# Ledger of designs, part 39: VH-VL binders against q95uq1

Target 1, 197 residues: q95uq1
Amino acid sequence: MSDNHEEESNVPAYVPGKHVSVDQLKQQDAEDEALKRYKESLLGTGVHAPKDDPRKLVIKEMKIQIEGRPDTIYPLDTKELIKEMKTKPFVLKESCHYKITLTFNIQHDIVSGLKQTNTVYRKGIKVSTEKHMLGSFAPQALAHSVTNPRHGWEEAPSGMLARGSYTAKVVFTDDDNEEHLSVEYAFSIKSDWKSDD
Below, E stands for the ipSAE of ESMFold2; O stands for the ipSAE of OpenDDE; V2 stands for 0.75 times the mean of E and O plus 0.25 times the DockQ between their complexes.

## First folded at step 24 (VH-VL; framework fv_indenebart)

Design bb3 (at its last look DockQ between E and O 0.43; V2 from the best seeds 0.64)
Fold by OpenDDE, look of step 24:
Structure bb3 (fold): chain C 197 residues (1-197), chain A 120 residues (1-120), chain B 115 residues (1-115)
Amino acid sequence: as target 1 above (197 residues)
Amino acid sequence: EVQLLESGGGLVQPGGSLRLSCAASGFTFSKYTMSWVRQAPGKGLEWVSSISPSGGRTYYADSVKGRFTISRDNSKNTLYLQMNSLRAEDTAVYYCAKRTPSWDDYFDYWGQGTTVTVSS
Amino acid sequence: QAVLTQPASLSASPGASASLTCTLRSGINVGTYRIYWYQQKPGSPPQYLLRYKSDSDKQQGSGVPSRFSGSKDASANAGILLISGLQSEDEADYYCMIWHDKAYVFGGGTKLTVL
């Protein structure tokens, strides 16, 4: 009787707030200086939405940070680079501590309830699915950066059964169920940092 | 297999109203932006309207703004276009089109279309 | 409003190459836009062919022959659909499309006749 403790990830039920569009925010009488500052902080002075790019979320890079190791950076600003990512697996030593940082721009409108779904595969079989609520993001001059986990480090699996090559798919969706990006990547769990040439 | 089936077209008088439907199958309807594109007889393609996956965002061409309303029922896998105050220039084949995710942003599947004729 | 201009018609012989142009209105730089191309045969809905922004940002539709390719002419401010080795089945209407400022904009279409 294997008690599948479905760890109810107590992701607080994100009550989708009323989707207030940037336009609606602009029209709200900023009688409140605080609201004006908030709007300015969200909308940035001079952030022009590109008229030639329909994307609301533009990923710039994914950074793999491993404690005690140099960072691995995947540029993701072009489709070719996105496709190339899966061909350049990164290595995780078993029991190492790692985190992933995503850098992205928001365009046109607020992206509300941005969610990252990460699915990991081994030999074509799904081994895990993780969902992370990233938050809501407005267009701004500077790129947004989100790190998972937000605090601390993730520990890489250990043991003989954990070692091997993996593929993963990351999908970014918002509370409107719009898929903004899907990225595939690969990694290996090893006993040591030596790249098997 | 992805299928889009338009219905609701017909003959209507100027100033009249018509409601088009598009029944979708073969994909997770609630995950995709849907659109209406029309083609007047012997003319080119004209984008009419788009609606986000949950229906929270809608977009309209200037030519139909204030007259047409796009909506969807994800429980029924159905897209709608309410057309009010119809004009002769609205005469066209109306296509239901599925959009790819926003990072690709093209219409990958189209229905066979339904014909709307506005004539006195 | 963005305007895309296409020649109304083009004729070419089987085996030849056809170049279909999609000219963007002045003030809109073609270099920054993805140009989408659709094929429409008589009595059928449009079918996606390909998109082209640059050589590093291009995509071919599923099942679309390699003889179809996209490019740009910056001097003409135009997207180009090139069809090499024309076949009789390539006779159709071809439409270019862009996304511009929360709208999709189609060209007027080009009727390609394979003579």
Scores: ipSAE 0.783, ipTM 0.900, lowest interface PAE 0.6, mean pLDDT 90
Fold by ESMFold2, look of step 24:
Structure bb3 (fold): chain C 197 residues (1-197), chain A 120 residues (1-120), chain B 115 residues (1-115)
Amino acid sequence: as target 1 above (197 residues)
Amino acid sequence: EVQLLESGGGLVQPGGSLRLSCAASGFTFSKYTMSWVRQAPGKGLEWVSSISPSGGRTYYADSVKGRFTISRDNSKNTLYLQMNSLRAEDTAVYYCAKRTPSWDDYFDYWGQGTTVTVSS
Amino acid sequence: QAVLTQPASLSASPGASASLTCTLRSGINVGTYRIYWYQQKPGSPPQYLLRYKSDSDKQQGSGVPSRFSGSKDASANAGILLISGLQSEDEADYYCMIWHDKAYVFGGGTKLTVL
């Protein structure tokens, strides 16, 4: 049989990363709930509401894109792969331009106001914390992806004090304050690209 | 240091109501999903209800839907269970339980329980 | 009928191993589920032991000895809690749990006696 999903053209869409007022966020929450009911009526159960997995957010991949170099891709399909992130650091040359893309699925319910908090450490000392609103996302068969920065590139720090090994923790929360996922990872900032395979 | 202390149990007649409370300490209460799990005398465990950290989402076992209401007051670090239209089969020890963060979906801390008896 | 079935009791000798089974109802495939295990001693609330879905998706509870481990028997459609080197303090009730179809579901529990 054919299973064809359709979206109502007049349903409001959420734009990831767009800043809105508190009143607009409250209205967006109500509209997100209406969208959820509509999509649940079209989808039924299965991949979007699996009976064996309660998670609303399922990470699939983290990709580090460096301008002028091949991408570094971390598949995160399993708990083992997520745990291994902290033991497989990636390298950034100082002053390089980079961006990070996360790929994930949403299950069971619309996740409203998904935000990430990324905390970076050097030798156990917190050196930065950044928060980014990612948006609201509904369950669907194709994975969602978000890229930071949305446009352009981020520039890695430079100088003798910036070079070294870093650890980081990214935490994903929503408007219910539910913590959906925490990923620990590692990277280093170096003065030069080292030869490697 | 994590402590969960239930109260509000007692003896009620069928059709009656009770409100259970669970006082939480030793952790940031507003960060975690909280749950009620019950155990009838001489029987196994039965999940009853869960509530998200903000209180914005609630979940119920089919056996209690429409009769029980879970709630929380994060300013008082307190979890509640309002039980209405009580039945003999609701007789149990009711445990307050803390859930781990969402990717480790299990109950890591439990209170000592409060006893609800629905009789006569 | 029941989603999870556990034998009511099991006896084993000190120093031996005990395998506690948690059988899923036909039509529910154990291979796709995370199986959680709890220990409950008399007069106490349950305590989390471990979870198992596969060798690449498992977790030991904090402070739980390595002699406790999880596995699955696909032909029996069952999760398994293995306790090696049984100690007298392992005498307790043991519950399996899954999340299934919007609910946490516990087995009926197994009373393990160490004699």
Scores: ipSAE 0.636, ipTM 0.821, lowest interface PAE 1.0, mean pLDDT 85
ESMFold2 (binder alone), look of step 24: mean pLDDT 93; pTM 0.946

Design bb4 (at its last look DockQ between E and O 0.36; V2 from the best seeds 0.59)
Fold by ESMFold2, look of step 24:
Structure bb4 (fold): chain C 197 residues (1-197), chain A 120 residues (1-120), chain B 115 residues (1-115)
Amino acid sequence: as target 1 above (197 residues)
Amino acid sequence: EVQLLESGGGLVQPGGSLRLSCAASGFTFSKYAMSWVRQAPGKGLEWVSSISPSGGRTYYADSVKGRFTISRDNSKNTLYLQMNSLRAEDTAVYYCAKRTPHWDDYFDYWGQGTTVTVSS
Amino acid sequence: QAVLTQPASLSASPGASASLTCTLRSGINVGTYRIYWYQQKPGSPPQYLLRYKSDSDKQQGSGVPSRFSGSKDASANAGILLISGLQSEDEADYYCMTWHDKAYVFGGGTKLTVL
């Protein structure tokens, strides 16, 4: 046991009385494993707790993988690189199949129930918001990665109404309601890969 | 308009207890971590304790561990500091401070403070 | 030894510049730390001014005049708060802060006198 018992005991519990879906049950199983790794970190098996950085989540990169094309990789390990994302939009051809992988480090404590809230705008007006539960992650020296969707591909929208330029904001929060990161980015949907608009 | 209003300070004998309160308004209280920071008379600032937005995680300076307990009631927009086994060195103005989101992590708003005096 | 050390006082003339130092303890490299600065006037709580880690990782507090700026002196292992064009209202106590080893840590404060 360690002097950090209070930190472990303060992990938030789930709200009673709500639906428990198959996906939520899978998330709880992932949280159990992350809690096991956190306890092992207290025993010195892989603790990552830098003395100069309080952040629990440190993003390293976002990768956009498009079926049949080279990956687009955004390094995000500096504030400058994060700010640049909105000035370097990625392109999706309508109806293309894609997935997005986030790579990040977890420091100090377990992050329980990490979720992303992604809000998409067109011409400054909100057109959608999506919430994705990413899971629970223990601190370790090696980076974690999560891919959305977990299996298969996502399909980009199609049609004249869908084509155009978009801006977006993604916010990462946990079960403790801590906001770990907020990133603005941009993308466009085009009729082909060489289209100007 | 963010407001933080501390209360509960006073004169206490060594070994005594006090509970400080901080009433918050002008922001969504449950979204932000909160802290207590103190300042002894004629001295500098000292961080005392912090609590996560949900109240699920608490942190303490070594000087107060085991004696002080931070808590919050998000339904009442109130932050608390339970202070037990008080000592002369705990004499200070106690400030309630709001933190920015975790990735930026500084104290952006401070209350006016409440004074705790520990003397025999 | 304290994690952050500040000189107790500094005097400067109106219109001049003041350079306030915040020195990290031997064995701790200022280059990897974010240094936060607060101003406190008599009878008032502290107010956030700015933070500095590098030119690509810095932030000015809301409503803080641009004549306040942060930097570092690597050879002195110190964070620096520069106040240019000193005005009488800049007379105050100034605290640096950082997060170190699970705690927020403040320097002892510098009393700036504008004469």
Scores: ipSAE 0.646, ipTM 0.831, lowest interface PAE 1.1, mean pLDDT 86
Fold by OpenDDE, look of step 24:
Structure bb4 (fold): chain C 197 residues (1-197), chain A 120 residues (1-120), chain B 115 residues (1-115)
Amino acid sequence: as target 1 above (197 residues)
Amino acid sequence: EVQLLESGGGLVQPGGSLRLSCAASGFTFSKYAMSWVRQAPGKGLEWVSSISPSGGRTYYADSVKGRFTISRDNSKNTLYLQMNSLRAEDTAVYYCAKRTPHWDDYFDYWGQGTTVTVSS
Amino acid sequence: QAVLTQPASLSASPGASASLTCTLRSGINVGTYRIYWYQQKPGSPPQYLLRYKSDSDKQQGSGVPSRFSGSKDASANAGILLISGLQSEDEADYYCMTWHDKAYVFGGGTKLTVL
């Protein structure tokens, strides 16, 4: 009976606010300078939504940061690159400290209540599922970056039972239950940093 | 197997109203955006409306905006299209279509359609 | 002017290749757009065939024969559906589709006759 410890990250229950579209935000009388600044901060000046791309979330890269080690960066600009990522597993030494940063653009509208679900598999069996509430993101000139964990580092599992090859799936969903992105990656937990040729 | 079954089509007079339904099965209905696409007799395809998975966002073609309302009941796995102020040009077969997620964003499954005829 | 324009009809012989065009309106660069293709047989709903943006961004529908392929002609500002080794069962209406400015847009469709 594998106790699926759904670690409910105590992220305060995001009460899905009224979906306010960018257009609605633009129409709201900026009577309040603070609101205007807020709008400007959210909408940026001159962010044009592409007319040829319906996506609201466009991933750019995934970065694996390991304490004391060089960063591993996966460019994710194309479907091919995304597919290729799972064929290039990164290595985690047991008990190392690591974090993952995802960089993405938001287009057309505010993505509210963005949630990241990470599911890890070993030999086709689900090992863990983690859910992270990322927040709401508006279109802006600069890409958004989200790092997990937000603070500090994650510790890689240790021991003989932890060592081996893993696959993972990351899914981004909003408060409208719309799936914006699904990405698969692979990694191995090893006793050392030597890549098994 | 994914199934989409449209109903509610019929003959209606100009200015009348009609409500279409689409019963969905074979997939997790609440996870996917849904759309209506219509085809006038002997004509091409025309996108009509789309709705997000939870129903929080709706989109309409200019030709039907203000007259048509798309909705869904996820507890019933059913998509709806309320059509008001119907015009002769609204005469068509109306297809219910499932969408893929935004990354791919195409209509992967279609119903058999229901016929709407607007005539005096 | 329509965003997508297709020839009304095309005829080809069995075994031959058919090229169906989907021309984008002037001012819209086909190079940046995903073009989706659907097949519709008489009395049936449309069926998804494939999408093509580039050689690195293309997808074939499940069960769609490899004789169907997508490409683009930049000089013509058009998406292309190529059907190689044309078979009698390929006789159908073909529609291109794209997303443009918060809407899904279909071409007028091409009736393909296999003679």
Scores: ipSAE 0.678, ipTM 0.851, lowest interface PAE 0.8, mean pLDDT 90
ESMFold2 (binder alone), look of step 24: mean pLDDT 92; pTM 0.935

Design ctl (at its last look DockQ between E and O 0.02; V2 from the best seeds 0.00; counts 0 for: pae E 18.3 > 2, placed apart)
Fold by ESMFold2, look of step 24:
Structure ctl (fold): chain C 197 residues (1-197), chain A 120 residues (1-120), chain B 115 residues (1-115)
Amino acid sequence: as target 1 above (197 residues)
Amino acid sequence: EVQLLESGGGLVQPGGSLRLSCAASGFTFSKYAMSWVRQAPGKGLEWVSSISPSGGSTYYADSVKGRFTISRDNSKNTLYLQMNSLRAEDTAVYYCAKRTPSSDDYFDYWGQGTTVTVSS
Amino acid sequence: QAVLTQPASLSASPGASASLTCTLRSGINVGTYRIYWYQQKPGSPPQYLLRYKSDSDKQQGSGVPSRFSGSKDASANAGILLISGLQSEDEADYYCMTSHDSAYVFGGGTKLTVL
């Protein structure tokens, strides 16, 4: 591949959203909270999990919140819904402000050192990979949720280089690098909202 | 009565430059995105470039990126295409086209075109 | 593979119908796309005819006769321009168009001959 050169218009700056993260500022706080949650799980009880479901992390929902528009909600309660998510892309208008919330249950045991990795592709080419340390989560009746960005909004990129169809994969792994969840999804960045909003 | 009149076409050598203009009338020019579409001799239509109503966003076909620059002057109701590093495959009739409102993607009015010929 | 593919030519008799196809490449579903159609006569710029996505999302161009209509063939992954009651003046090149990946893409065009 000797003629594979980057054109000026093919720069990584055209990725979904500018992420505002507090991970650097709150990493030590997250580790302290992870230890606290770990200790509380030794005192508390994780019950009501289905006996035939060995998963520790069970996704329930992905919600896309767009400033000034109704939320888009994907129920992910079944393996079939998770698999079909990549056939139901959501739309972001360029320059819109958005955030994404994943809702999940933890069952059976604590999950320690959970990490979220989100990889975005355009036309089969990786355009970004973002990693976040989320901490430790204990089983409980109420679901946990994680919102990215934790503070403020992401802004969708703009311009014709940013517009188009994207695929993405979000993966959750723990301190032992065990994969607990992988969800493939799709979205597009457009100049206008479609008429079927 | 919407009218679009292209000008600035001609004969140019490979590697040369040319600037096309499109004079618009009969509509509020600053409210509409504008495009250039070309047609090589005996060939089909090819979208070249588009520009937003304000001029703030520009779009290019891969075949012309880095060589062509679309612009507009809303005070003069004029669309431009600066074409640099011209190649033989840029030989075509160049049409100026008006887009509909932003929620739809067709070209409702076309000029008669201006001919660009790139040859040694 | 081109995003939109059209047959190079089609012939039909006066008074008959012509069905012009515009096939999307594999991996893209015609059902979610608006397909736009243009007519071009020799020496003239293209003229917009109509668009079709579904029976509830379609639009006829101004002054375009109702004998021109759009539809889709889902099994062929294609948009369709139907011209019924063919007249000699319908002899022209016909282009389909859509927006895809932030670009406007045209099919290669079909030359319709009315004999």
Scores: ipSAE 0.000, ipTM 0.425, lowest interface PAE 18.3, mean pLDDT 80
Fold by OpenDDE, look of step 24:
Parts: structure tokens; C-alpha cells; sequence
Structure ctl (fold): chain C 197 residues (1-197), chain A 120 residues (1-120), chain B 115 residues (1-115)
């Protein structure tokens, strides 16, 4: 009986707002000043949705930041690049400090209650699942970025049992459980940056 | 002006059931998440449950999970809390609370509360 | 152990400053959380006061006097509500709140008496 230690995802209790189209937001003489201010804060100025891309969330980049090391950047502008990312694993030295930043655009509508689920696999077996409530995002000129952890660093596992190759899947869902994005990546935990364990 | 009016409180025996209602006005009810927060006599605040604007997502405190059900009727601007298998420790003033938009995660408006007393 | 701990009571004189603490449980870094503060007067529901995560991430509730401010003490792993220039009307219960583990968590509340 595998005690699925459901790692109690330290996901803050987040209650997302209602999905509202950008057009509706522009037209709403919001009687609610608080909501109006909120919408204005999200929408910014001069955002045009591409007519040929129905996606609401478009990933642009994944950045791996390792303390004391150069950043690893995965451009994700195309479907091909997204697909190929898992074939280019990055290396984590055991006990290193790292964080991952995802950069994305929001198009057409506000995405409410965006949640990031990160699942890590080793040899096809799920080893961890992390959920992060990100909040609501509106179309804006500047791309959005989300860093995990939000503060500080994550420490890479250490020891003989930790070393090896991993795959991970990141899924973005909204409060309606609509999947907006799924990306897979790979990484290796090694004893040294140069050594193949 | 935002108004939240709770009703449905009363005296009930242990194991009994109550349904609380909260009538909302002064804002677009369907755009905001809503919550119940309770306060036992002489005690602090305890979050009970929250529901998304659409009602598609619900959240519960561990103390009430499996016993309480939060729901809403946006056509009636009404929030509900079905409370089953009530216990003495459920005795409290129950507040209906409006949530802020998702960019901020606090209760900006509260009702006056309705009293639930569970006693034999 | 409770996620948020508040002293049960605090007393201060009119015109003085009161510092109300909201201590997070060990292992939870206060720096990562927004702390929300509420005021509750007898016979009334709670009222939102302010939130504080950092100096760059703070918000004052509408109509809340500027003498109310939020801060943090990282060394104590605590959120702080500071009330300067205490007035008699500030006598109330004060609750801190945060979101943690898919729940909203309140502190036990502090009863502030203005002597």
C-alpha cells in the first residue's frame, strides 16, 4: 500500500474571480469601483489579441536559475521548441539552490485562478507533485512571469538515491479546470556539474 | 452599498441539520467569491468555507469537511451553507463574507452574522 | 501548533503606540506570506484593516486611518500591526489572517484595551 504521501501542497487557499472577456471588461461601466480598479490594473493599455491564435495562455520561455551558475534558458516560442525541451535536460548538482521562472503572455481574456501543477517523474514513476496558485492574469503588453519558489531557492535533493534522470510535466489550469498549457522538461541530478553519475 | 444579510440560524440538537442563507446586494454577486466565517462565543474567527464566483470550486476547513456544503444561486444573489451532522463545537455566529477580486485575497465585506447553537 | 499565534491581550495608553504581533509557526517563512488584519468591535462583525507582505506589497483598507500600518519582523517570524496615536475607539479585537495549505487561517486574536 504505497502511502501516497499527498504532499500537502502549501497552496494558499485562492478563490479565483469569474472569467470575463476583455471586450466585456472594456464595455462594463462597472458600478463596482473596486472591480473596475482591479480590471484596470490587469488590462493595461494597448493590448491587441492576435486573430490567428485562439490560445489564452502562450508560454514564451522557461528559465532555470541556479545559484552561482549561469542561467539556462529554454525559448518556447514554437510548438516544436516546446516539444523538444524534454530532450534537452538541464543539470542540477545535488544540494544546489535553484528556481524556475516561466514567462508567458495572456491573450483575449482574463485567465482567472491560474494554477500551476508541476509533477516530477523518475523512470516513469511519480516522485512529487507541487501545486501553485498563481492568481488571475489579464492580457498586457508585457509578458507575465512566475517564479517557483516565489521567494528564495529550492534545494536539489542529495545522495545516491537522488542522483539520476528526471522528467517533469507542468500544467496550467484555471478555476474552471480548463487546461491552458502543458509542457514537459527533463533534468538530471548529479554529484558534480561535470560528472555523469 | 454592499449588504450581506445572513439568516437560518437557530437552536438545533447534536446530529441535526441547518441551512444558512446570505442575501447579497449592492454589488454584482456573481463576480465575487463568497465565504463563511464563524466565531464561537468568546472565541476567535474561523474560516469555514469558500465558493468561487461560478460555484464551480468549493473549499472547506478540515473541521467541517464532509459535513458542510457551500453553494450559491447567482440568480437570487444568495449564498448558502448546508450544515449536517452538527456538533456542539459548531456553535457560533456565522458570518457571510465577500471576497475581493482574485488579485487580493481577503474579506472586504461581512454580514452581521447569524447565530447557530448546537445543544442537547 | 497553530499557523498564526497572537497574544491574547494588549493594553496601552491613549496617544501611545501599540504593536500587535502575529507569529507564524516554525518552518513557515513570514516573508512569503501576505498578512491581513481585521478589527472587530464588540457586537460587530470584523472589518478589514490592511494587508502587508512587504513595503512594496501592502494595501490599506478604505477609510482606515493612516495610524494603522503593517510590517514584519523576520527575526521573530511575525507580522506586525502598528497602531500609532492610540485612541479610545481603537479598543477592539484584532485578528491576523493568511492563506495557507488551501485554507484561510486566522490568528487567535488580540484584545486591545486602551487605558
Amino acid sequence: as target 1 above (197 residues)
Amino acid sequence: EVQLLESGGGLVQPGGSLRLSCAASGFTFSKYAMSWVRQAPGKGLEWVSSISPSGGSTYYADSVKGRFTISRDNSKNTLYLQMNSLRAEDTAVYYCAKRTPSSDDYFDYWGQGTTVTVSS
Amino acid sequence: QAVLTQPASLSASPGASASLTCTLRSGINVGTYRIYWYQQKPGSPPQYLLRYKSDSDKQQGSGVPSRFSGSKDASANAGILLISGLQSEDEADYYCMTSHDSAYVFGGGTKLTVL
Scores: ipSAE 0.048, ipTM 0.580, lowest interface PAE 4.5, mean pLDDT 86
ESMFold2 (binder alone), look of step 24: mean pLDDT 93; pTM 0.941

